VH-VL binders against Uncharacterized protein aq_532. Designs and how they scored, part 26

Target 1, 203 residues: Uncharacterized protein aq_532, of Aquifex aeolicus (o66814)
Amino acid sequence: SDYLLRAESLFSQLKDANAKEETPYLYGKVKGYYEAIKLYAVEYKEDRIKTLFTLMSKNTKKAVRGAYTEREPLTELITFEPRVYFEEYCDGIMDECFYEKHYEKEKFIELVDYFSLKRRVEFLRNHEGKYCAPFDFGMAEALFNAVSLELMQEKPDEKVLIALREKLEPILVMAEEKLRYAMKKELPCYRNRLSEHIGYWKP
Key: E = the ipSAE of ESMFold2; O = the ipSAE of OpenDDE; V2 = 0.75 times the mean of E and O plus 0.25 times the DockQ between their complexes.

## First folded at step 15 (VH-VL; framework fv_patecibart)

Design V1 (from S3 with heavy chain H52L T66K; at its last look DockQ between E and O 0.01; V2 from the best seeds 0.00; counts 0 for: pae E 3.0 > 2, placed apart)
Fold by OpenDDE, look of step 15:
Structure V1 (fold): chain C 203 residues (1-203), chain A 121 residues (1-121), chain B 107 residues (1-107)
Amino acid sequence: as target 1 above (203 residues)
Amino acid sequence: QVTLKESGPTLVKPTQTLTLTCTFSGFSLSTRGMGVAWIRQPPGKALEWLALIYWDDDKYYYPALKNRLTITKDTSKNQVVLTMTNMDPVDTATYYCAHTEWSDYFPFDYWGQGTLVTVSS
Amino acid sequence: EIVLTQSPDFQSVTPKEKVTITCRASQSISSYIHWYQQKPDQYPKLLIKYASQSFSGVPSRFSGSGSGTDFTLTINSLEAEDAATYYCHQYYSWPYTFGQGTKVEIK
């Protein structure tokens, strides 16, 4: 894929810019997109690759320019909102009916346990995981975005969804653990998130 | 005066479980803020943080080794125990226990002398 | 995890000379870095806490400086007894990590 080659080049540029050290959140995000693109490349899903590449490019540009600071807002989060419908089931003998709630693409939602992923990512986002787990958090968001994007397709690819889930889960675990520890024990990365303290701790 | 001392086997066979005990004095793990960590150092190599336990029984492990490590405390005996499963020659190292006080965000201010654990068949 | 990279890995220094050891963090850690001294066949000992605060009993010739990502441990006038490996350690975020160490030998 042309986009895959371009993505490789883009990621190389990011590394050359020392973005990992300067903008770890964005670096994680870009890396996450890059990993997702590689997975899609195996399945020849050019349309999704293009979309993810666009997001990757935007974040890469931001990282390379050094324009992102800790004060900048978090970047994009893509969420899938499934349609909800009710199905009527009637007993032919007793002539009683009941209704069952269903989600669009329920099979795929369950396959990746999407709502759980969403809650977990939102937890990290709401509690500002970028301070205590910037890289993991960024990467998790990117991969989650890819999952959401796939679910938005008319025919989601099961293999890609499974692969994305498998890649995303360990990263989420790491990010969550880092953040929860920091929250519970009030580590500097967490306590200083709302302050402009430079170089010292205020309990 | 804070003191720590590591004890346990100095020789372990591959795949076996290592159990080390840290006996300390001069502080109590019933005191808020107190913590004890395990840190190891392979011969001629750098320090590697392994595990940490706090007064409130919170336990934390180095992510890469989490599935192999278990840390526990006996406050009444002033002891902390570390178990590490599936030992390998690469795990040969001097194992230290150290005191920390998170309330002051104090680093590892007091250390044991360490115990060399060799993993060999 | 936050990676701490020390420089240099090794240096041989004449007594009474100034020694400078640097520690670079993979991301900003404010001032939550600590320095340890480990002499041969001994356990590590705390030297500097919070980037610049000397621990109790540490000679005045030892000092620490820096903030953000770049930190420095300085021995103003090296003594023979200062032959050791020095490690930086961050307490900013979990997991806690150490530098790879800097070995200082006496010429």
Scores: ipSAE 0.803, ipTM 0.912, lowest interface PAE 0.6, mean pLDDT 92
Fold by ESMFold2, look of step 15:
Structure V1 (fold): chain C 203 residues (1-203), chain A 121 residues (1-121), chain B 107 residues (1-107)
Amino acid sequence: as target 1 above (203 residues)
Amino acid sequence: QVTLKESGPTLVKPTQTLTLTCTFSGFSLSTRGMGVAWIRQPPGKALEWLALIYWDDDKYYYPALKNRLTITKDTSKNQVVLTMTNMDPVDTATYYCAHTEWSDYFPFDYWGQGTLVTVSS
Amino acid sequence: EIVLTQSPDFQSVTPKEKVTITCRASQSISSYIHWYQQKPDQYPKLLIKYASQSFSGVPSRFSGSGSGTDFTLTINSLEAEDAATYYCHQYYSWPYTFGQGTKVEIK
């Protein structure tokens, strides 16, 4: 599709900026969006591809600028916040009532174990994943964003969700293992980077 | 629902070895990220963690006690075992096991009821 | 190893009043801190994780804040059942240590 050719051209810009080496988190994020776009192209889901391409393009521009300015910010994290509702059930024989908690799109949430994915990505984001596993974390974050966006659809595609989860899991594990090692060894990415997360002014 | 229960002797003589078993349900140590910790609390004193074991058999011991502690797991039985050698009266405490998860910020979110272990003649 | 010093060690507070408990780390620990409540003769219960995230089922009157070296647990309107000892717990650097505890009593 046209989006695949356009996505490929974005990598020329990244190569020219040496983004893989200079902005590895954003490079990984662009790569993750590209992998999601390829998956959707096989399924002929043009509407989903447009959204992902916009995100890919935005992060490419930030990677190129960041490579030249030595600035690599965290970018978007897209989370699906399902509505919660409660259903009361009463046992007429025992004269007892209890509540059953339900989520919108519960079947799809369970299909990909969404709350676990969200927790794992947020943990990496909050604990120096960008610095200790930039490429893997960036890629995992983009694939997670693709999962969230699919869950936000009125009718999520089960085959796409499974494929995204299967691609996401090994990358997420690699990011987690790099961070776990960095924390245990107190590597510079973890130990020395903590001062950047303290930004309040003291009198 | 996650539950944990400590079992083992409540009285130990000085120099003996203490063996405690944590039996749990509601999670499995075959699941990535899952861990079980041992924490103790001497009477009227603060909490002291002792040891931690994760699903992949990665183990952590409190440094001052590392030569006295061994933690192991039996994933099929949902059990974690703590062994502490050369017990002394100062080791008298309530011993807890607790659940934790690596990617959930490492809190001790679910605890056993604890078992008081007294070290005396 | 990182030392967590809580203040005060003890406080007696009138019901419905605000309680503040501080935890000071011997070095910066970012936001890598948890808070626990332990009522008399009970096992500890998790209240707050990651400095400010309430654990499931924790009443909204409990809140946590802070970053770096200074952290606060706040009980906005003390209830009788909140009489307990409160502990902070850091997970920034091995070994992961606890504060010495703050005992809160009802006046």
Scores: ipSAE 0.471, ipTM 0.787, lowest interface PAE 3.0, mean pLDDT 89
ESMFold2 (binder alone), look of step 15: mean pLDDT 91; pTM 0.910

Design V2 (from S3 with heavy chain H52F T66K; at its last look DockQ between E and O 0.01; V2 from the best seeds 0.00; counts 0 for: pae O 4.3 > 2, placed apart)
Fold by ESMFold2, look of step 15:
Structure V2 (fold): chain C 203 residues (1-203), chain A 121 residues (1-121), chain B 107 residues (1-107)
Amino acid sequence: as target 1 above (203 residues)
Amino acid sequence: QVTLKESGPTLVKPTQTLTLTCTFSGFSLSTRGMGVAWIRQPPGKALEWLAFIYWDDDKYYYPALKNRLTITKDTSKNQVVLTMTNMDPVDTATYYCAHTEWSDYFPFDYWGQGTLVTVSS
Amino acid sequence: EIVLTQSPDFQSVTPKEKVTITCRASQSISSYIHWYQQKPDQYPKLLIKYASQSFSGVPSRFSGSGSGTDFTLTINSLEAEDAATYYCHQYYSWPYTFGQGTKVEIK
């Protein structure tokens, strides 16, 4: 699609700024959005591509500026907050009533194991994932945002959710393993970052 | 639901080796991120962790006790075993096993009931 | 290794009053701290993880706060069943250590 060609052209700006080396978290995030756009392009879902391209473009601008100014902030985390409701079940006696908790879009949430994904991404975000696994964490965060955005749709697409999850899982595991290693070895990206004059962890 | 239970001797003589087994249900050490920890509490004193083992057999030992501790798992039996050599009266404590999950901030979120181990001649 | 010092060691509190327990780390640990409750003759139970996140099923009267070196566990209105010893636990730096405990009793 036209958005796919435009998305590919953004990488020229990233290359000129050396963003892969200078702003690896934002570079990874841009790459993650690009991978999501490619998945939607197969299904010809242009409205979803527009949203992802806007996010990709915004993060590209931040990556280029960050490479110039040596600053790389965390950017958007998009979470789906499902509505909750309860069903009452009473067994024999009014005093023995219990309530069953349900979520809107429960089957789609279960399809991708959404709450587990959210917990894992938030853990990385809260524990120096940006510094210890910048590229993988950035990419995982963007793909997670794409999952959240799809769950927000009136009728989520199961094939796209599965494809996003399949792409996301190995990248998320890599980010987690890099952080786990950094924690165990007490690498500067995780501990005493300022006192050790560290940047990003690069194996 | 997640449950854990400690088993093993309650009385051990000085210099003997203690072997404790944690048997659990409601989770598996085949699942990424899952782990089991051993923590002890001497009578009237604070908690003291001893060892962790994770799903991928990665192991952690309290440094001062590293030469005395061995932690192993049997994933098919849902069991984790702690071995502690050269027991001394100062090791008298209640020993707990607990569930932990790496990506969920490392808490000891579910505990066994504990077993009191007394080291005395 | 990081030492966690809790204050006070002991307090006796009138029911429905506010309880404040502090945990001070020997160095900055960001927000990498958990809180546990241990009632007499029971195993410990997780209350708060990551400084301020309540564990499932924990009453809303319990809350945690703090970052860096100073952390607080608050019980907004003490209930009789809250009589227990409370422990903080850091996971910032190896080895991961516990505080010495704070015993709370009903006055």
Scores: ipSAE 0.492, ipTM 0.799, lowest interface PAE 3.0, mean pLDDT 89
Fold by OpenDDE, look of step 15:
Structure V2 (fold): chain C 203 residues (1-203), chain A 121 residues (1-121), chain B 107 residues (1-107)
Amino acid sequence: as target 1 above (203 residues)
Amino acid sequence: QVTLKESGPTLVKPTQTLTLTCTFSGFSLSTRGMGVAWIRQPPGKALEWLAFIYWDDDKYYYPALKNRLTITKDTSKNQVVLTMTNMDPVDTATYYCAHTEWSDYFPFDYWGQGTLVTVSS
Amino acid sequence: EIVLTQSPDFQSVTPKEKVTITCRASQSISSYIHWYQQKPDQYPKLLIKYASQSFSGVPSRFSGSGSGTDFTLTINSLEAEDAATYYCHQYYSWPYTFGQGTKVEIK
């Protein structure tokens, strides 16, 4: 894929800019998109690759320019909002009917346990995981975005969803552990998240 | 005066489980802020932390070794025990236990002398 | 995890000379870095805490400086007894990590 080659080029630019050290959150984000693109490339899903590449490119530019600061808002989070519908079921004997709630694309939602993923990512986002786990958090968001994007498709690809989940889960675990530990023990990365990190510890 | 001392086998066969005990004095793990860590060092190599246990029984492991490590404490005996499963020759190292003072944010202010554990058939 | 990279890995220094060891963090860690000294066949000992604060009993010739990502351990005048490997360690975020160490030998 042409986009895959271009993605590799973008990733190289990050290395040249030392983005891993300077902007670890963005680096993680870009890395996550790159990993997702590679998965889609195997499945020849060019439309998804284009979308992810665009997001990758945007974040790469931010990282390379060095314009991103810890004070800046978190970058994009894509969430899938499934339609809800109700099905009527009647016993046919007593003429009693009941309604069952269903989600659009319920099969795929369950396949990746999407709502659980969403809650977990939102937990990291709401508690500002970028300070204590910037790389893992960034990468997790990117992969989650890819999952959401796939679920938005008319015909989601089951294989890609499984692959994305498999990549995302370990990263989420790491990010969550780092953040929870930092919260519980009030580590500097967490305590000073609202400060300018001027080199002192708040007791 | 804080003191720590490691004890356990110095020779372990591959695939066996290593059990090390850290006996300490000068502090108590019933005291808020206190913690004990295990750190190892292969011969001629750098330091590698393994596990932490705190006064509140909160435990943390190095991610890459998490599945092999278990840390526990006996506050009444002033002991911390580390178990490491499926030992391999690559795990040959000097194993240290160290004191950490969370309230003072000192990760490793006092160390034991360490115990060399050799993994060999 | 935060990666700490020390420089140099090794140096041989004449007594009374100044020794400088650097530690670079893969991301900003404010001043939450500690330095340990490990002499041959001994356990590591805390040397400098919080980037610049000397631990109890540490000679005045040892000093630490730096903030953010770049930190320095300095031995103003090297003594023979200072032959050791020095490690930096970050306490900023979990998991805690060490540098790869800098071995200082007496020339």
Scores: ipSAE 0.026, ipTM 0.582, lowest interface PAE 4.3, mean pLDDT 88
ESMFold2 (binder alone), look of step 15: mean pLDDT 91; pTM 0.908

Design V3 (from S3 with heavy chain T100I; at its last look DockQ between E and O 0.03; V2 from the best seeds 0.00; counts 0 for: pae E 11.3 > 2, placed apart)
Fold by ESMFold2, look of step 15:
Structure V3 (fold): chain C 203 residues (1-203), chain A 121 residues (1-121), chain B 107 residues (1-107)
Amino acid sequence: as target 1 above (203 residues)
Amino acid sequence: QVTLKESGPTLVKPTQTLTLTCTFSGFSLSTRGMGVAWIRQPPGKALEWLAHIYWDDDKYYYPALTNRLTITKDTSKNQVVLTMTNMDPVDTATYYCAHIEWSDYFPFDYWGQGTLVTVSS
Amino acid sequence: EIVLTQSPDFQSVTPKEKVTITCRASQSISSYIHWYQQKPDQYPKLLIKYASQSFSGVPSRFSGSGSGTDFTLTINSLEAEDAATYYCHQYYSWPYTFGQGTKVEIK
């Protein structure tokens, strides 16, 4: 598709700016959106590709700008907020009613273990994942955003959700392991931010 | 059992394009998590990673060689192809292909026997 | 890029003695290091993955240890068939790099 070719062309801009070395978190995020676009391109779902391409393009611009200004901000985290519903069941013979609690899109939420993914990505985001595992965290964050966007669809695609989850899980594990090690050993990526963090609470 | 085999020319002239094919069995690039890498070794020198490709067409290249390397796959033929442009005598090496799995810490766990490519006039 | 420096470049060891090979990374790579063995005129073979996990079929005399920047491959009681060049390899961040190699010979 036209969007897939346009997505592939964005990497020339990233190469020119040396973004892989200068803004590795944003580079990883661009890469993650590209991987999601490729998954959707197999099924020719152009409307879903358009949204992902817009996010990829936005993060590419920030990576290029950040490489020249030595600034690399955290960018969007997209979360799906399911509604809770209750179903009433009545026994006509006994004339007795009771309620069962359900989430909207419950089977899709369970298919990808969405709440677990959300907690894991948020942990990395809140604990210096950008500094200690920038590429892996950026890629995981983009793939997680793609999962959220698919869950927001009226009819989520199970094959796409499974493929996104399977691509996401190894990257997320690697980011988590890098961060956990950095925290335990107080590596500069974490120690520098910890020192600044503690400084605001210690007179 | 996983096996890989490299094929292609053994002698190439400077400036020509090298094309190497890795043919494998015991796994498929239709299977999620599978990948194939190319590694080279100049005679008497250390190993150098060049590129790899995964089942979903995700590709990685050694940065200094990105403008010279192209890696592609043909899933139906169980083949991965490496193309390297503008060959130079310093590129003389044994070229290996190797299997990798996305979710297994990314080691090169199974290797082909290698093919020596000599670049000379 | 991450540079892996092995030590020593070469050692000649009597049979049954312990061999120690060190790999030092230019920055922390956690435990994302693999060890390969390459016998003369052969293709490389995976020995140890993830710093300390033995690959299938690897003799128990081979072990790996370390984390962060300093890693060690140990051959406990060297056998004649262990004469080879040994490489460390990092997969922490690309470009994925190898050490320069350590050649081990039987004395």
Scores: ipSAE 0.006, ipTM 0.552, lowest interface PAE 11.3, mean pLDDT 86
Fold by OpenDDE, look of step 15:
Structure V3 (fold): chain C 203 residues (1-203), chain A 121 residues (1-121), chain B 107 residues (1-107)
Amino acid sequence: as target 1 above (203 residues)
Amino acid sequence: QVTLKESGPTLVKPTQTLTLTCTFSGFSLSTRGMGVAWIRQPPGKALEWLAHIYWDDDKYYYPALTNRLTITKDTSKNQVVLTMTNMDPVDTATYYCAHIEWSDYFPFDYWGQGTLVTVSS
Amino acid sequence: EIVLTQSPDFQSVTPKEKVTITCRASQSISSYIHWYQQKPDQYPKLLIKYASQSFSGVPSRFSGSGSGTDFTLTINSLEAEDAATYYCHQYYSWPYTFGQGTKVEIK
């Protein structure tokens, strides 16, 4: 894929700019998108690659310019909002009926345990994981965005969803662990969230 | 099933040291993410956090009482001990131990029944 | 330390009415707040964790909301068994602290 080659180039530019050290959150985000693009490339999903590439490019540009500061808002978070419908079930014995709540694309939502992922990412976002786990948090968001994007498709790809979940889960665990630890110990990256402190905590 | 039970003296004289033991089951302090906290409640008053101990022996105390409090664990016995020195009538309260879960947003999800400790001459 | 102020201190409510309890933090605590229910001569029981998540076994009539400094515990339809004192609790920073409590009585 042409986009894959271009993505590689963008990632190289990011490395050349030492973005990992200077803008670790964005570096993580860009790396996450790059990893997602690679997964989609195996499945020849050009439309999703294009979308993710666009997001990757935007964040790369921001990182390379050095324009992103700790005080800037977090970058994009894409969430899937499934439609809800109700099905009626009747007990033939008691002639009692009840309604069960169902989600659009429930199979895929369950496959990746999407709501759990969303809650976990939102937990990190709400507690500003960019300070104590900038790289992991950024990467987690990017991969989560890819999951959301796939779920938005008319026909989500199971293989890609599984692959994304497998990539995302360990990163989420790391980010969550870092944040919890920082909270427990009240590390500087946690204590200084609202201060004039600039920079990211590095373990 | 997580259970906790407080034990110790129910009557302490002023200036004496209070020693309370929390015996628990359903979890182990050898397991990462597990912790035990002590919380007290004076009669008719609000809850007051006293101390935390975690699986890694990390300890936290209420600052105003740090010099009076010591929390320790015996993992093999599933026990956590709280000592409080120089007891005063103002320390009269129901003392609770509670379970903390690292992976579940640090809630006090399970509590002991509490033990009423009266400080009186 | 972070001070949690609940409002009101006391409520006398008719069954089936909606009960609202507020908890205000002296500073932002994001969503690091829990709600407890304590009945007379009983230990506190966890109701809501992380501002809005219901604990296991908690009736659906209980709900929590809020972020930052302002939080709310809601009982949608009060039942007689809900007579208790409710406490908010923050675990955002050491030392952990509790609200002063809100006593709910049934009329």
Scores: ipSAE 0.454, ipTM 0.773, lowest interface PAE 1.5, mean pLDDT 90
ESMFold2 (binder alone), look of step 15: mean pLDDT 92; pTM 0.929

Design V4 (from S3 with light chain S31R H89Q; at its last look DockQ between E and O 0.43; V2 from the best seeds 0.00; counts 0 for: pae O 3.8 > 2)
Fold by ESMFold2, look of step 15:
Structure V4 (fold): chain C 203 residues (1-203), chain A 121 residues (1-121), chain B 107 residues (1-107)
Amino acid sequence: as target 1 above (203 residues)
Amino acid sequence: QVTLKESGPTLVKPTQTLTLTCTFSGFSLSTRGMGVAWIRQPPGKALEWLAHIYWDDDKYYYPALTNRLTITKDTSKNQVVLTMTNMDPVDTATYYCAHTEWSDYFPFDYWGQGTLVTVSS
Amino acid sequence: EIVLTQSPDFQSVTPKEKVTITCRASQSISRYIHWYQQKPDQYPKLLIKYASQSFSGVPSRFSGSGSGTDFTLTINSLEAEDAATYYCQQYYSWPYTFGQGTKVEIK
C-alpha cells in the first residue's frame, strides 16, 4: 500500500530526532499505529489505513517537536462508547416481563474483552504509565485506539479485532508489570513525577 | 456477588501468634488483578492497613510490622491467611479482610464483617 | 509515611443541608485517594475512589474532589442514614494510610 511506504518513511524523521530515546512514549505510539497499519494492509482496508496514518503522522510530528523541546505530552485516547439498549423477555405462562441489558456490537466487545482493555489503558494513563513504561504504554495506547476505531465501524471485522488484541495483550502486560515494579519500589518515574518539587516547577 | 468472611480466635494472650483466615466467594485469586487485604481498627480508633496479597503471590506489608506479619493464599480454597506474631494488648482490634483489584485503582471495595480480637492476659 | 488530616473531627448537621469534609495530605499524592463510610458498629463501605469516581450503588449526593494535598468529600443533601464516620485513604506511598476520621451526626 502507498500508505505503508509513507508510514515507513516517517521513521527517518524519528531517527534524526533521536525520538526513541528523547520521546519514548510518542515513539511507542507511532510504532503502535504502524503495527496496526500493517495489519490492515493485509486485509486491504484503505479507509482504516488512512485514518491510522493520519494519527501516526500527527504523533510523529509531536515526537520530533518534543525531542527538540524536551516536552512529551499525552496524546489522543480514542474510546468506543457503545449504545445501551434493553431487550424484553416475557415467559409464556405469566404476564411477566423483565429487561436484559445489551450493548450495541456486544459480540465484538466480548471478543476482545473491550471494557477490560479500556480500564487497563486508562489506569496506566492515570498512574504515570507514560513515565514508568513509556514505549510499551504508548504502543498499547495506539493499538487500543485501533481497537476502538474498528469497533466504531458499522460492521467490525472479527479477524482484525482478534489480531489487534493478540498484538496488544503482551505489550499491555509489559507496561503494567513495569508500572507495578515502579510503584512498589517507588522509582523516580513514579515518585519524583508526583513530587511537588519536580512536577510543580516544570515549565 | 463478592463476599468475604473472617475467622479465627477472638481472644489471645500477649506474646501468642494470631492466625486469621479470610474465606471469600464471587471472585478468584487465579484471576489477574485480584487481591485480598487485611485492615484492622482498634476500638474507637481509625482504620489501619496491615497487608495485602495479589493473584500472582505478590505481597505487601505495613513496613513497621513486616517482621510480625505473614500473608499467604490458598487459591483452590478461596482463602487468605494472616499470621501476626508476638501479640500485645495494643493489637486489640477488629480485623477485616477486603477485596481489592490492581487495575481498578486499588480500593478496598468489598469488606468482610470483621472479627474482634482481644489481646489480654 | 503520609499523614492524612481530616477536618472537622465532628459535625452535627441539620437534615438536607450540605456536608463538607476535607482531607489534607502531608505531601502531594496526586489524585490517589479513596473515601469510605463507616456507620456505627458496621464495617466500612467504599464511597469514592480515585478522588472523584463514585463506587457502584453510592447515592449521587456523595461526591469527591481535589488533587495534590487538599481533598474534599461532599454530601449535598444530608439524609438521616448518612450519620457515620468518614475516612479518607491514600494509596500513593507505602504504607497505605487513613485519615483519623470525621464523625457526622444528624441534628
Scores: ipSAE 0.514, ipTM 0.810, lowest interface PAE 2.8, mean pLDDT 89
Fold by OpenDDE, look of step 15:
Structure V4 (fold): chain C 203 residues (1-203), chain A 121 residues (1-121), chain B 107 residues (1-107)
Amino acid sequence: as target 1 above (203 residues)
Amino acid sequence: QVTLKESGPTLVKPTQTLTLTCTFSGFSLSTRGMGVAWIRQPPGKALEWLAHIYWDDDKYYYPALTNRLTITKDTSKNQVVLTMTNMDPVDTATYYCAHTEWSDYFPFDYWGQGTLVTVSS
Amino acid sequence: EIVLTQSPDFQSVTPKEKVTITCRASQSISRYIHWYQQKPDQYPKLLIKYASQSFSGVPSRFSGSGSGTDFTLTINSLEAEDAATYYCQQYYSWPYTFGQGTKVEIK
């Protein structure tokens, strides 16, 4: 894929700009998108690659410019909002009917345990994970965005969803562990997040 | 469903040690993110957090009572034990254990019914 | 420790009226605050988590707002069953602390 080659180039630009050290949250975000693009490339999903590449490019530009500060807002979070519908079920014996609540694309939602992922990512976001786990948090958001994007498709790809989940889960665990530890021990990355803070927590 | 239940003596003499056990179901302290806390409430007064234990055996105590409090867990029995030494009439209160988890913003979402502990000679 | 001060300590309210309870923290705690309801002779029950998120099963008439140091619990239309003491609680830093409570009675 042309986009894959271009994505590699963008990622190289980040390395040249020392973005991993200077803007670890954005670096994580960009890397997450890059990893997602690689997964989609195997499945020849050009439309998703294009979308993710756009997001990757946007965040790469911010990272390379060095204009992103810790005081700036978090970058994009894409969430899938499934439609809810009700199905009628009737008891053949008593001829009584009841309604059961269902979600659009329930199979795929369950496959990746999407609501759990969403809660976990939102928890990290709401607790400002960029301070205590900037890289992991950024990467987790990017991969989560890819999951959301796939769920938004008319026909989500099961293989890609599984692959994204498998990649996202360990990163979420890492981000959560870092944040938990920082909160429990009240580390500077957590305590000083509302103050003038220079630098990110690093293990 | 998560349930918690406090058990132990309801009457303690001054200077004695109080031992309370929280038996719970519906969750395990072997599960990452899970925690159990002890909270007390003197009659007609406000709630007071006492101690907290996590799945990784990390423990936290109310500073003013740290030297008197010990919290432990037995994961195999789904129990958390609180010991409080040198009890005083001022420690008379309803003692609650409560569940919390990191993935849900750390609220005390499930509580035991509480057990009233009276300290009297 | 972080001190949470609620206001008022007590209020008697007519059914269907709006009830407002405030909680002020001694320092900024972002949104790391929960609200509990405790009825007489019962254990506290979670109402609002993270300043504004309603707990499961909580009626829609309950809502929370605020950030930093000032927080508010609102009962849009008081019902008789809402007679209780309400507590705010912070989990920003150790030790966790509660407000002194606000007792709401029905006129």
Scores: ipSAE 0.807, ipTM 0.917, lowest interface PAE 0.6, mean pLDDT 93
ESMFold2 (binder alone), look of step 15: mean pLDDT 93; pTM 0.940
ESMFold2, look of step 16: ipSAE 0.486; ipTM 0.798
ESMFold2 (binder alone), look of step 16: mean pLDDT 93; pTM 0.944
OpenDDE, look of step 16: ipSAE 0.034; ipTM 0.615

